VH-VL binders against Protein-tyrosine-phosphatase MKP1 (MKP1). Designs and how they scored, part 2

Target 1, 143 residues: Protein-tyrosine-phosphatase MKP1 (MKP1), of Arabidopsis thaliana (Mouse-ear cress) (q9c5s1r149to291)
Amino acid sequence: ECSKVADHIYVGGDAVAKDKSILKNNGITHILNCVGFICPEYFKSDFCYRSLWLQDSPSEDITSILYDVFDYFEDVREQSGRIFVHCCQGVSRSTSLVIAYLMWREGQSFDDAFQYVKSARGIADPNMGFACQLLQCQKRVHA

## First folded at step 7 (VH-VL)

Design e1 (from v44 with heavy chain F106W)
Fold by ESMFold2 at other seeds, look of step 9:
Formats: sequence, C-alpha cells, structure tokens
Structure e1 (fold): chain C 143 residues (1-143), chain A 121 residues (1-121), chain B 107 residues (1-107)
Amino acid sequence: as target 1 above (143 residues)
Amino acid sequence: EVQLVESGGGLVQPGRSLRLSCTASGFTFSRAWMDWVRQAPGKGLEWVAEIRSKANSYATYYAESVKGRFTISRDDSKSIVYLQMNSLRTEDTALYYCARLFYGDWYMDVWGKGTTVTVSS
Amino acid sequence: DIQMTQSPSSVSASVGDRVTITCRASQSVSSYLNWYQQKPGKAPKLLIYYASNLQSGVPSRFSGSGSGTDFTLTISSLQPEDFASYFCQQGYSTPLTFGGGTKVEME
C-alpha cells in the first residue's frame, strides 16, 4: 500500500513502485528508490528518480548519505512535490530514511519519529543496525 | 519579470542543421526542467524535447519524430537551453517555443514568444 | 501515447455567452490535465492546471472540471479578450500531448 507519512512523503514497497496509477493517483512527482540494484526505475520519463544502493543489513552504513537524502526531501517539499520512498517491502530501508528525516526536520527523538512513521505504516521496522545508527545520531550538541 | 527568449531560427534547406537558443531570466534556472514545443503553421502544439535539472543528472527526452536528429542541452552558468537540430526536414517547419515545465503537475507555466524555423528547398 | 480529443474545433459566440469546451483522453490521466489560452500571434498562456486549479492572475470566469478521461473548460460570461484558441494538455505520461484546440470566435 502507498502510506502517507507527511504532506510530501509517501512510503511503500516494490508493488506500489511498479504501479503508475497508484503513484499518479497519490500525486507522486518524485521517487527515491532505496534498492537500485534490485528495482529498476519503472517509469523513468514520468517521474523524477533518485536511486540508492542499500542492503537491508545491520552493517550497512546509512548515516553517510543522510544529508544528501534530506536535501532531496527538502527540494521536493520546496517545490510542492510528493516523494515516494521505497525499498522491496517498505519495511526497513525506506522507513529508516524517513524516520531519520523526521528526526532532523521536526527535532524528534528516534522513538518519537519511529512511532509516528509506524502509526502511518504499521509494518515499519528498521533493522537493528539502522535503529542503532539513528539512535546514535539523534543527539545534536551545539558548541 | 520571468522571461524566456528564443533565438536562432531561420530559413534552411532540408538536410542542414540549425541551433536554437533560449535565454532564461527571473527564476532559478538550474532547478527548472525545460522543454521545447513546436507549432506548425495553422496547426496545434507538439512537444519536442525536455531537459531536466542537474539534480536529475540533466536527463533528456525526445519525441519519436525528432529522436536521433535533435539534441537538447543546457548551460546553467548562462541560463540558456539549446536545441541542436540536425538533418532537418520540411516537416520540422514550425514556430519553436521554449517553455518551463513545472514537474509537480506537469504543466508549462512560462513560454517564450518562439523562433521560426522554415525548412524548404 | 495518450491521445487528446478536443471538442468542438471551433465555436461562434457573443460577449456574455457561456462557453463550454471538452477534452477527452484515450486513457485515464487522473487529474493531470492542463488548459492553455493562445491569442493570435502570441505564445500559449496557462489558465488551469491539475484539472481545476486556476493559475494566478486568471479571471474567475474561467473554471475547469473533470477527472479520468473527460474534462471541461468553462467560460461563464465571455469577454472581448477571451476570443482565442484553447488547448488542453495531459501531464500524466510522457510524451506530453495536446488537444487539437478550440477556436472561440465572435459570432
């Protein structure tokens, strides 16, 4: 299912990613494909795509790409677009990036952002390594 | 204040080449998607080509009727989009408009006045 | 490619008349349907986007409706400056395609 998490952010899996009518009916303008090595850009000319190459592994480093992802989400928001963020099942990789964005954008703790995303998409479940990484980066100390 | 100004049109024989330019002002050109649309004399509008922003790797798309013959490109430092037209045919005779595409709802909110390309023997 | 069929191809009308033009898509375009006005010798000008949203600066006598395959542009009370050609355009799928146009002319 295509889950609305924020005004400009929708989350789902491959089943939604390959269904143009669902994407268009939800007003999707941009696609963030977290699994470029598995899922192709199904409708390359009809949406604005960006692909990432993330494995669903506790050892996969997501913190190194977070600010690039945040810039992309902000670009979509500033132009009144709607971004669909997906991996294979819309459970771990895509939800982890959206949780991280809400932590950054809204100043939420990991737990609060996770519960917010989970209320919109009940199957959201970042793997243990992603959860640990996001917990570690939730602190912001201003010198 | 937002403006698009096309140039480079003219009279040319079939098989020759021509390059159109479109100069943009009054908006953040580097983030915009830019299209060419043409209108043959007394006819409707035909989408020709599109070039996307740097954030989308400057991806380009073409109408089938011009694919392989036309090349769209851009220079963000000068706020110019180009249309290189090779192997011109009489069917390419038209008024060529440059337009800014808003990819949110896929409409063209800013159009230039156009530049005329006439291809004849 | 999604074909856009506009009807009528022309209409003769007087100032004050209600003018309705229609646009039909060969397949659903959801609400990704835009309307443009083109006066003789001028570039097209956006009137309506996403089926029913009025572009800034466009008079309220213009309205758009419809979704899926069938769309309507209405001019509730025609003014002298409204004599022009009108085009629909689908934004659902590349290539972007336009209707054939409707010329609104003085009776």
Scores: ipSAE 0.081, ipTM 0.715, lowest interface PAE 7.0, mean pLDDT 89
Fold by ESMFold2, look of step 7:
Structure e1 (fold): chain C 143 residues (1-143), chain A 121 residues (1-121), chain B 107 residues (1-107)
Amino acid sequence: as target 1 above (143 residues)
Amino acid sequence: EVQLVESGGGLVQPGRSLRLSCTASGFTFSRAWMDWVRQAPGKGLEWVAEIRSKANSYATYYAESVKGRFTISRDDSKSIVYLQMNSLRTEDTALYYCARLFYGDWYMDVWGKGTTVTVSS
Amino acid sequence: DIQMTQSPSSVSASVGDRVTITCRASQSVSSYLNWYQQKPGKAPKLLIYYASNLQSGVPSRFSGSGSGTDFTLTISSLQPEDFASYFCQQGYSTPLTFGGGTKVEME
């Protein structure tokens, strides 16, 4: 249920986010909480938290925050940390941000990055709006 | 190359205040998490406080025994971490170490020599 | 808070002896257990992190093992420079806590 996508990136849902044992066993140091209006920062003193307030809606704009998210992932990587990225079920919001990161960092197309994330987490399924947003900004994130 | 140097210790009466400083060199201070650990005479080690990097919004955490009385802070431009110690008690008497925390496995890989705080009479 | 209990509190040993120190946590700390050496008048020095990994520059005669609640530091053949105090520390949960220490003394 806690899915390793990259050396420093793990993805899951609220069930993992509230389980300190699972987080610690995976070496998690940082948490990106995509659903700050739903899930609290369960273990504030034991991890470094950053919260976003994303709805799982095709009309939600994720492109405006992408470079801030990329910077955070890179800061964690450079510090030899491991980040757990979550939403409620680990299906759409969290996986979309990780797909975008792989597009940016690895130069992958949306389709290739999605396939990669899907192979690590089979339930990954960005909503149609998120998928369209990432596809249309593909050239910009490859810069 | 990597070095931590504490200062500001001394002898003070109960109820008074003292400010400790820790000057860092040889590493990128602005990205480091910094802790204070103390050791009472003849006793073991006690974690006191932690301040995280700018990337983590300079979040601070305290041991329950010092919460509300001690304040940790940092100045990244000078590579200094501070411990402001108010309402000192005799049980705060200890050698105070500054340490760099490696958050990956939560260990302290660099320690200073410490500065002595004595609270008596 | 997670309490860390070390045993023994002291041990008398000779150069060449195998020395074993144990550390027990009041609840599981997974493998987030670190070991430090402290000589009189000096700061602690990291020996072992994440239960069993040797810090760079630490002699191979030091080893760590264990997980969950029970951990062991072993010195396979004691050297003169190894007479010191040893502390375990859990990194699983805040507040970080240390064991009471074990003093290794010359017999």
Scores: ipSAE 0.082, ipTM 0.715, lowest interface PAE 7.2, mean pLDDT 89

Design f1 (from b4a with heavy chain Y33S, light chain Y32N T93K)
Fold by ESMFold2 at other seeds, look of step 9:
Structure f1 (fold): chain C 143 residues (1-143), chain A 119 residues (1-119), chain B 110 residues (1-110)
Amino acid sequence: as target 1 above (143 residues)
Amino acid sequence: EVQLVESGGGLVQPGGSLRLSCTASGFSFSSGSWMTWVRQAPGKGLEWVGFIYHTGYTYYATWAKGRFTISRDNSKNTLYLQMNSLRAEDTAVYYCARELYDSGRFDYWGQGTLVTVSS
Amino acid sequence: EIVMTQSPSTLSASVGDRVIITCQASQDISSNLAWYQQKPGKAPKLLIYAASSLESGVPSRFSGSGSGAEFTLTISSLQPDDFATYYCQQYNKYSWTPYTFGQGTKLTVL
């Protein structure tokens, strides 16, 4: 349920986000909460939190925040931390941000990054709007 | 009584380095407190530099990344700011400030230490 | 980055005047806004947090209001001790950008 996607990146849903022992057992140090309007920072004293307010809607714009997310993931990696990226179910919002990061960091196409994330977390399924947005900005993140 | 005292400011050449210290009394840097650096150029406004979690992880303003490093020594109750590759634009009074980790506000400030970068 | 824009940049007023300073955020920050007072050569002093909550020991003539992206600091009857520079500061810990301050409002006699 806590899916390792990269050495420093783990993905999941609210069920993992509120389970301190799972987070600690995976060595989590940082949390990106994609749904700050409904999920609280469950363990403020144990982890470094950042929050986003994303709806799981085809009309939600994720491209405007991508480079800020990339910077945060890189800051965590450079500090040898592990970041847990979550939304409610760990299906669309959180996985879309991780897919975008792999496209940028590893130079992967959307299809390759999506299949990589899906191999680590089988329920990964970005909504159609997020998928279209990542396809449309693929050249920009590869530049 | 909470008190923060900065030290280590002074004159430094462009490209040089300087380490600032902030010693706290009336509270401990142990769990529950975050420490922050804020600067103010002469005649200008306030600019956030970065903070350190009680766990030791740090976050910085984008202009400070790679040049500035925040650290602490809990046994001395002291916060540090290591500044490298200094530029004239870094001339400012540097304040340390306390934030309770869930408040988002700076309730106690030091009196500041002046850093002048000039040649 | 969340940009905080204060208005006015400078303001001259007399003792007894009602003073209003505004602050606009470039993004919705809910009520995660603080106001600070700073006198020359001194560190900033926290006045208001959570947009409208008065910090302990701050005179009741200070008040804050607003939410979302527009905020105000009001001094209901200006006193001699109130001539200073005022800063708003967003502390939206759910933001990607670091904490940021407005550029300041200098409140002077005259």
Scores: ipSAE 0.000, ipTM 0.554, lowest interface PAE 11.2, mean pLDDT 85
Fold by ESMFold2, look of step 7:
Structure f1 (fold): chain C 143 residues (1-143), chain A 119 residues (1-119), chain B 110 residues (1-110)
Amino acid sequence: as target 1 above (143 residues)
Amino acid sequence: EVQLVESGGGLVQPGGSLRLSCTASGFSFSSGSWMTWVRQAPGKGLEWVGFIYHTGYTYYATWAKGRFTISRDNSKNTLYLQMNSLRAEDTAVYYCARELYDSGRFDYWGQGTLVTVSS
Amino acid sequence: EIVMTQSPSTLSASVGDRVIITCQASQDISSNLAWYQQKPGKAPKLLIYAASSLESGVPSRFSGSGSGAEFTLTISSLQPDDFATYYCQQYNKYSWTPYTFGQGTKLTVL
């Protein structure tokens, strides 16, 4: 399932990442692959790819990359693109980055941003470490 | 034969602007490559500037964002670097390079063009 | 930012010597590391990618090893053409973020 979370941001799993028709039907121009060593860049000639190597582990540090991810999402929006953000199942890694972005761009609390993403993608479930990290950096991303 | 040729370097004053060109032959920009600018200050190491994807999306080093703009003209197979608000620390040889398939490695480089920023 | 530290900064050796250059990353980069050779007034030339894969047309006396945070470039029997500056380069974690280079190792004739 390809879940629209914002005008320029879509979230999903590897099943959608493999399906060119779904990606094109949603007007996707950019792909953020959170699991670069696990999932290949399936359609390099059709989409602009970026890859991260994130583990779905409570000890994985995502806060160090957040402002780079925010800049990338903003670059895509400013160029009128649409980005598909995925991990394996579209549950923890990809949704955590999108939650952080909404906290930063919209000034939402972690709880509000999480509920917003959850309403668009019901299986969204950041692991406990990611949730704790986003709660701890809430003041920083609002700045 | 893949070939990259830079041009447009020269002497400019601080606060000035300069546009560099890089003309490619032996491959098409549409082949899924990132075209990249890397610089090297005199006597110093290599520093990545930014790149442009074949679809036109760009990304920059944090120090370059807002001052430098990468663009391309597919009909001329030419990459550009527009540099604004130049500073003395921007003095360097500027290379264009090809990043093979978003692999993080640069397999072809131009010979570079020198930009000197001084009063 | 991932800081790459090369050692030594300068190395003198004779033709025929075995040469080892090391590169240390400030964090785990898996095997996402490349090695370049640069001669004065010339652009860098790719030697090794993915820590250990030899670029096409590069002599087999060059080899790379390592993973995680510690990497080596080895020249098994130094030739006159090998005197140059060598750089490591990381490309891990953010393929769009600043790729960073080591400060370089200048290899000179003893």
Scores: ipSAE 0.005, ipTM 0.548, lowest interface PAE 10.6, mean pLDDT 85

## First folded at step 9 (VH-VL; from e1 with heavy chain K54S A55K)

Design g2
Fold by ESMFold2, look of step 9:
Structure g2 (fold): chain C 143 residues (1-143), chain A 121 residues (1-121), chain B 107 residues (1-107)
Amino acid sequence: as target 1 above (143 residues)
Amino acid sequence: EVQLVESGGGLVQPGRSLRLSCTASGFTFSRAWMDWVRQAPGKGLEWVAEIRSSKNSYATYYAESVKGRFTISRDDSKSIVYLQMNSLRTEDTALYYCARLFYGDWYMDVWGKGTTVTVSS
Amino acid sequence: DIQMTQSPSSVSASVGDRVTITCRASQSVSSYLNWYQQKPGKAPKLLIYYASNLQSGVPSRFSGSGSGTDFTLTISSLQPEDFASYFCQQGYSTPLTFGGGTKVEME
């Protein structure tokens, strides 16, 4: 299922990433693939892709890439595009990046951003390492 | 004024090469995706090639009919798109348009007037 | 590749007539269907994008409708400057493909 989290941000898993009709019907223009070592860029010529290579592991460091991700989300917003952010199941990696963006762009606490994303996508569940990292760097990601 | 001007067309023999140029003005060229579309005499339009912006690593895509023979490239400092056409065939005879693509809905909102390529012995 | 079948290939019409042009895709293109006008010796000009959105500066007598596989361009009251060729183009899947065109001619 493709979950709309914000006007320009959609979240889901590999099943949606593989389905051009779902992506096109939702007006998706850009794709952030969090799992480049697992999922290919299925429709390279039909969308703008960025790929990351994140493990769903508490030890995976996501803070080092956050500003690059924020720049990409802002590029999409400035172009009036719609970005689909995905991992395998759309539970941990993709939702963690969207939570971080809401913390940065809208000045939300981790808890507030997490609840916002979870209300839009009920299975959102960052692993404990990602949650801890975002709590620890909360001052750094606030705009 | 947003404008695209193609040049470099002409008469060439089969098997030879030709390079087309498209000079852009009036918009931020470095952010734009640029396409070539051709129209054979008395025929419809055929998409040929596309080059994306530097933020997309200048990714290129080609129609199957020209893949391996044509190369699209760009020079952002001069606001020029090129189409290098190698191993030309008579079926490549067409009016070649340069166009700016809007990736959101995949339409071409700015077109040049075209440059004619005739491949004939 | 997605084939675009456009009909009719030509239409003879008079100023003031209502003109309807159809475009059929070989598979669903959702609403990713664009319409262009081309006058002799000129480049194509975008009229309609995403099936029904009128491009800026295009007169309101032009309208588009349809979704999936079947699309229509309508000129509600033909004007002298509307005698031209019209092309549809799908933007759903690469390679982008165009219909064969419809020439609207004066009777």
Scores: ipSAE 0.247, ipTM 0.767, lowest interface PAE 5.5, mean pLDDT 90
Fold by ESMFold2 at other seeds, look of step 10:
Structure g2 (fold): chain C 143 residues (1-143), chain A 121 residues (1-121), chain B 107 residues (1-107)
Amino acid sequence: as target 1 above (143 residues)
Amino acid sequence: EVQLVESGGGLVQPGRSLRLSCTASGFTFSRAWMDWVRQAPGKGLEWVAEIRSSKNSYATYYAESVKGRFTISRDDSKSIVYLQMNSLRTEDTALYYCARLFYGDWYMDVWGKGTTVTVSS
Amino acid sequence: DIQMTQSPSSVSASVGDRVTITCRASQSVSSYLNWYQQKPGKAPKLLIYYASNLQSGVPSRFSGSGSGTDFTLTISSLQPEDFASYFCQQGYSTPLTFGGGTKVEME
């Protein structure tokens, strides 16, 4: 399932990531692959890829990469592109990055950003470590 | 205003090399994706190569017919895109166009007038 | 690779005629289908993108329709400046591919 979260941001899992028709029908131009060791860049010449290598583990540190991810999302938005952000299931890793972005760009609390993402994608469920990290750094993430 | 001007075409023997240049003006070149498209005499259009912007790590893509022989490159400081054509064959004879690609819907909205490459013994 | 087949290869028509050109893809290209006009000695000029959107400055007598595999370019009332060749191009998958062209000639 491909979930639209913002004008330029779509979220899903590997099933969507390997379906060119769904990606093209949603006007996707860029792909952020959160699980580069697990999922390949399925359509390398047809989209712009960026790959990350995140584990779905409470001990995985996502705060160290957040501003690089925000820069990428902003680059896509400034180019009038649409980015598809995915992990395996589109539940924890990809949604955590989108939640963090909304906290930064819109000035939302973690709770508000999470509820917003969950309203667009009901299975969104960051692991406890990601949620804790975003709660702890929300003052520092706000611009 | 917005212009693309190709140069570097000519008559060459098979197996030789040529470098085509395309000079851009009137738009932000460094953000544009640039393509080469060729048209053999009396024939249709064939996509040849593409180079993306610095934000896309200057990724390059080639038609299978030219892969390994042609190299697309760019110099953003001079607003020039190049096509280095090695090991030329008679079937590479064509009018070569430089074009700006719009990546959203994958169309070419700006074309140059082209430069002629003739490969003949 | 996605092959694009245009029909007809040539059309003889008079000023004022309605002209229809078709383009068929070997597999679905969704709506990623563009149309270009090429006059003798000139570069192609974009007419229509994403199946049905008119490029800026293109007269409203040009229209595009279709999705999937079958697409149509229509000139509702041919004008003297419309005698040219027309090409479709799919933007769905690399390599980008063009139809063989349709030459619209004066009858």
Scores: ipSAE 0.186, ipTM 0.746, lowest interface PAE 6.2, mean pLDDT 90

## First folded at step 10 (VH-VL; from g2 with heavy chain N56D)

Design k3
Fold by ESMFold2 at other seeds, look of step 11:
Structure k3 (fold): chain C 143 residues (1-143), chain A 121 residues (1-121), chain B 107 residues (1-107)
Amino acid sequence: as target 1 above (143 residues)
Amino acid sequence: EVQLVESGGGLVQPGRSLRLSCTASGFTFSRAWMDWVRQAPGKGLEWVAEIRSSKDSYATYYAESVKGRFTISRDDSKSIVYLQMNSLRTEDTALYYCARLFYGDWYMDVWGKGTTVTVSS
Amino acid sequence: DIQMTQSPSSVSASVGDRVTITCRASQSVSSYLNWYQQKPGKAPKLLIYYASNLQSGVPSRFSGSGSGTDFTLTISSLQPEDFASYFCQQGYSTPLTFGGGTKVEME
């Protein structure tokens, strides 16, 4: 599934990431690949890629990269592009980054941003470490 | 007004090199993707090369017919895109256009008038 | 690579005629198809993008339609300034490829 979460943000798994027709039919221009060691940049010349190397582990630190991710999402929005954010299944890593962005951009609490993302993508389920990290940094991203 | 002006074309012998330039004005050049497209006399259009913005690490892509021989580059401070053409062949004879690519729908909305490259002995 | 086939290669027409040009892709390009006009000695000019959207400043007598593999450019009432060559271009996959062109000339 390619789930639309915001006007410029779509979320999914590797099955969508490797299907050019789904990406093109959704108007995707940019791809954030959260799992660069596992998934390649399938269509390098057809999209703008950025890769991250995140483990789906409670010990993985996502906080340190959040503002770089926010800047990338904002660059896409300012260029009227559409970004597809993915990990393997589109459940934890990719959804956690999108939740964090909504907390920052829209001023939502973690709970509200999570429910918003989950309403668009029902399988969204950040691991407990990512959830705790986002709760802990909530004041910082609401600035 | 958005404008692209190519220069550097000419008559050269096979195996020689030329460097084309394209000067841009009227838009934020540093954020634009820039392409070269060529048109052989009496023939259709052929995409040649593309260079992306600094945010994409200036990634470059080439048509297979020119890969390894042509190099696209840019200087954002001068708003210039270049095409270095090495080991020229007679089949490279064409009018070379510089174009701005809109990556959303992959169309070229601004074209220069072109510069002619003729490769013959 | 996606091959683009235009037909006809040329058409002779008079001012006021309806002109239809077709473009066929060797595989689906969704709606990522663009149309350009090129007059002799000049650069191509974008007419239509994403199959059916008119570029700013293009007269409403130009229209585009189609999706997948079959696309059409229509000039509803040919004007003297419309005698030119027309090219389609797919934006679905690199390398970007163009049709061979259609020359619209005065009968």
Scores: ipSAE 0.281, ipTM 0.772, lowest interface PAE 5.0, mean pLDDT 90
Fold by ESMFold2, look of step 11:
Structure k3 (fold): chain C 143 residues (1-143), chain A 121 residues (1-121), chain B 107 residues (1-107)
Amino acid sequence: as target 1 above (143 residues)
Amino acid sequence: EVQLVESGGGLVQPGRSLRLSCTASGFTFSRAWMDWVRQAPGKGLEWVAEIRSSKDSYATYYAESVKGRFTISRDDSKSIVYLQMNSLRTEDTALYYCARLFYGDWYMDVWGKGTTVTVSS
Amino acid sequence: DIQMTQSPSSVSASVGDRVTITCRASQSVSSYLNWYQQKPGKAPKLLIYYASNLQSGVPSRFSGSGSGTDFTLTISSLQPEDFASYFCQQGYSTPLTFGGGTKVEME
């Protein structure tokens, strides 16, 4: 349920986010909480948190925050940290951000990045709006 | 070479204040998490306070024994971490170490030599 | 707070002896257990991190083991420079806490 997608990136839902043992056993140092108004920062002093306030809605604009998210993922990687990215179920919001990051960092198409994330986390399923946004922006996010 | 050098210790009466400084060199200070740890005479080590980097909004954390009396802060332009100690008590008498915390596995890999604080009448 | 209990409080040993120090946590700390050496008048020095990883520059005669609540630091063949105090520290939960220490002394 805590899905490792890359050396420094793990994805999951609220069930993992509130389980310190799972987080610590996976070496998590940083947490990106995509649903800050729904899920609290459960272990504020034990991890480094950043919260976003994303709705799982086709009308939610994720492209405006992508480069800020990429900078955060890179900061964690450069510090040899491990980031846990979560929303409620670990299906749409969190996986969409990770897909976008792989498109940017690895130069992958949306389809290739999505299949990569889905191979690590089979329930990955960005909502249609997020998928469309990433498809429309894929030339722009390629490194 | 990586170094931490504490200063500002001394003899102080109970109820008074003292400010400790820790000057860092040889590493990227602005990215580091910095802690204070103290050791009372003949006693073990006690964690006191922590300040995180600017990327972590300089979040601070304190041991219960010093919360409300001590304030940790930092000046990244000078590579200095401070410990402002107010309302000092005799039980605060200790050798105070500055340490760099590695957040990955939560260990302190660089320590200063310490500065002595004695609180007595 | 997670209480760390070290045993023994002190041990008298000779050069060449095998020395074993134990550390017990009041609740599981997973493998977030670190060991430090402190010589008289000196700052602590990191020896072992994450239960069993040897810090760079630390002699291979030092080793750590354990997980959960019970941890061990072993010095396989004591050297003159190893007479010191040793402290464990848990890194699982804030506040970070240290064991009471074990003083390794010359007989």
Scores: ipSAE 0.272, ipTM 0.769, lowest interface PAE 5.2, mean pLDDT 90

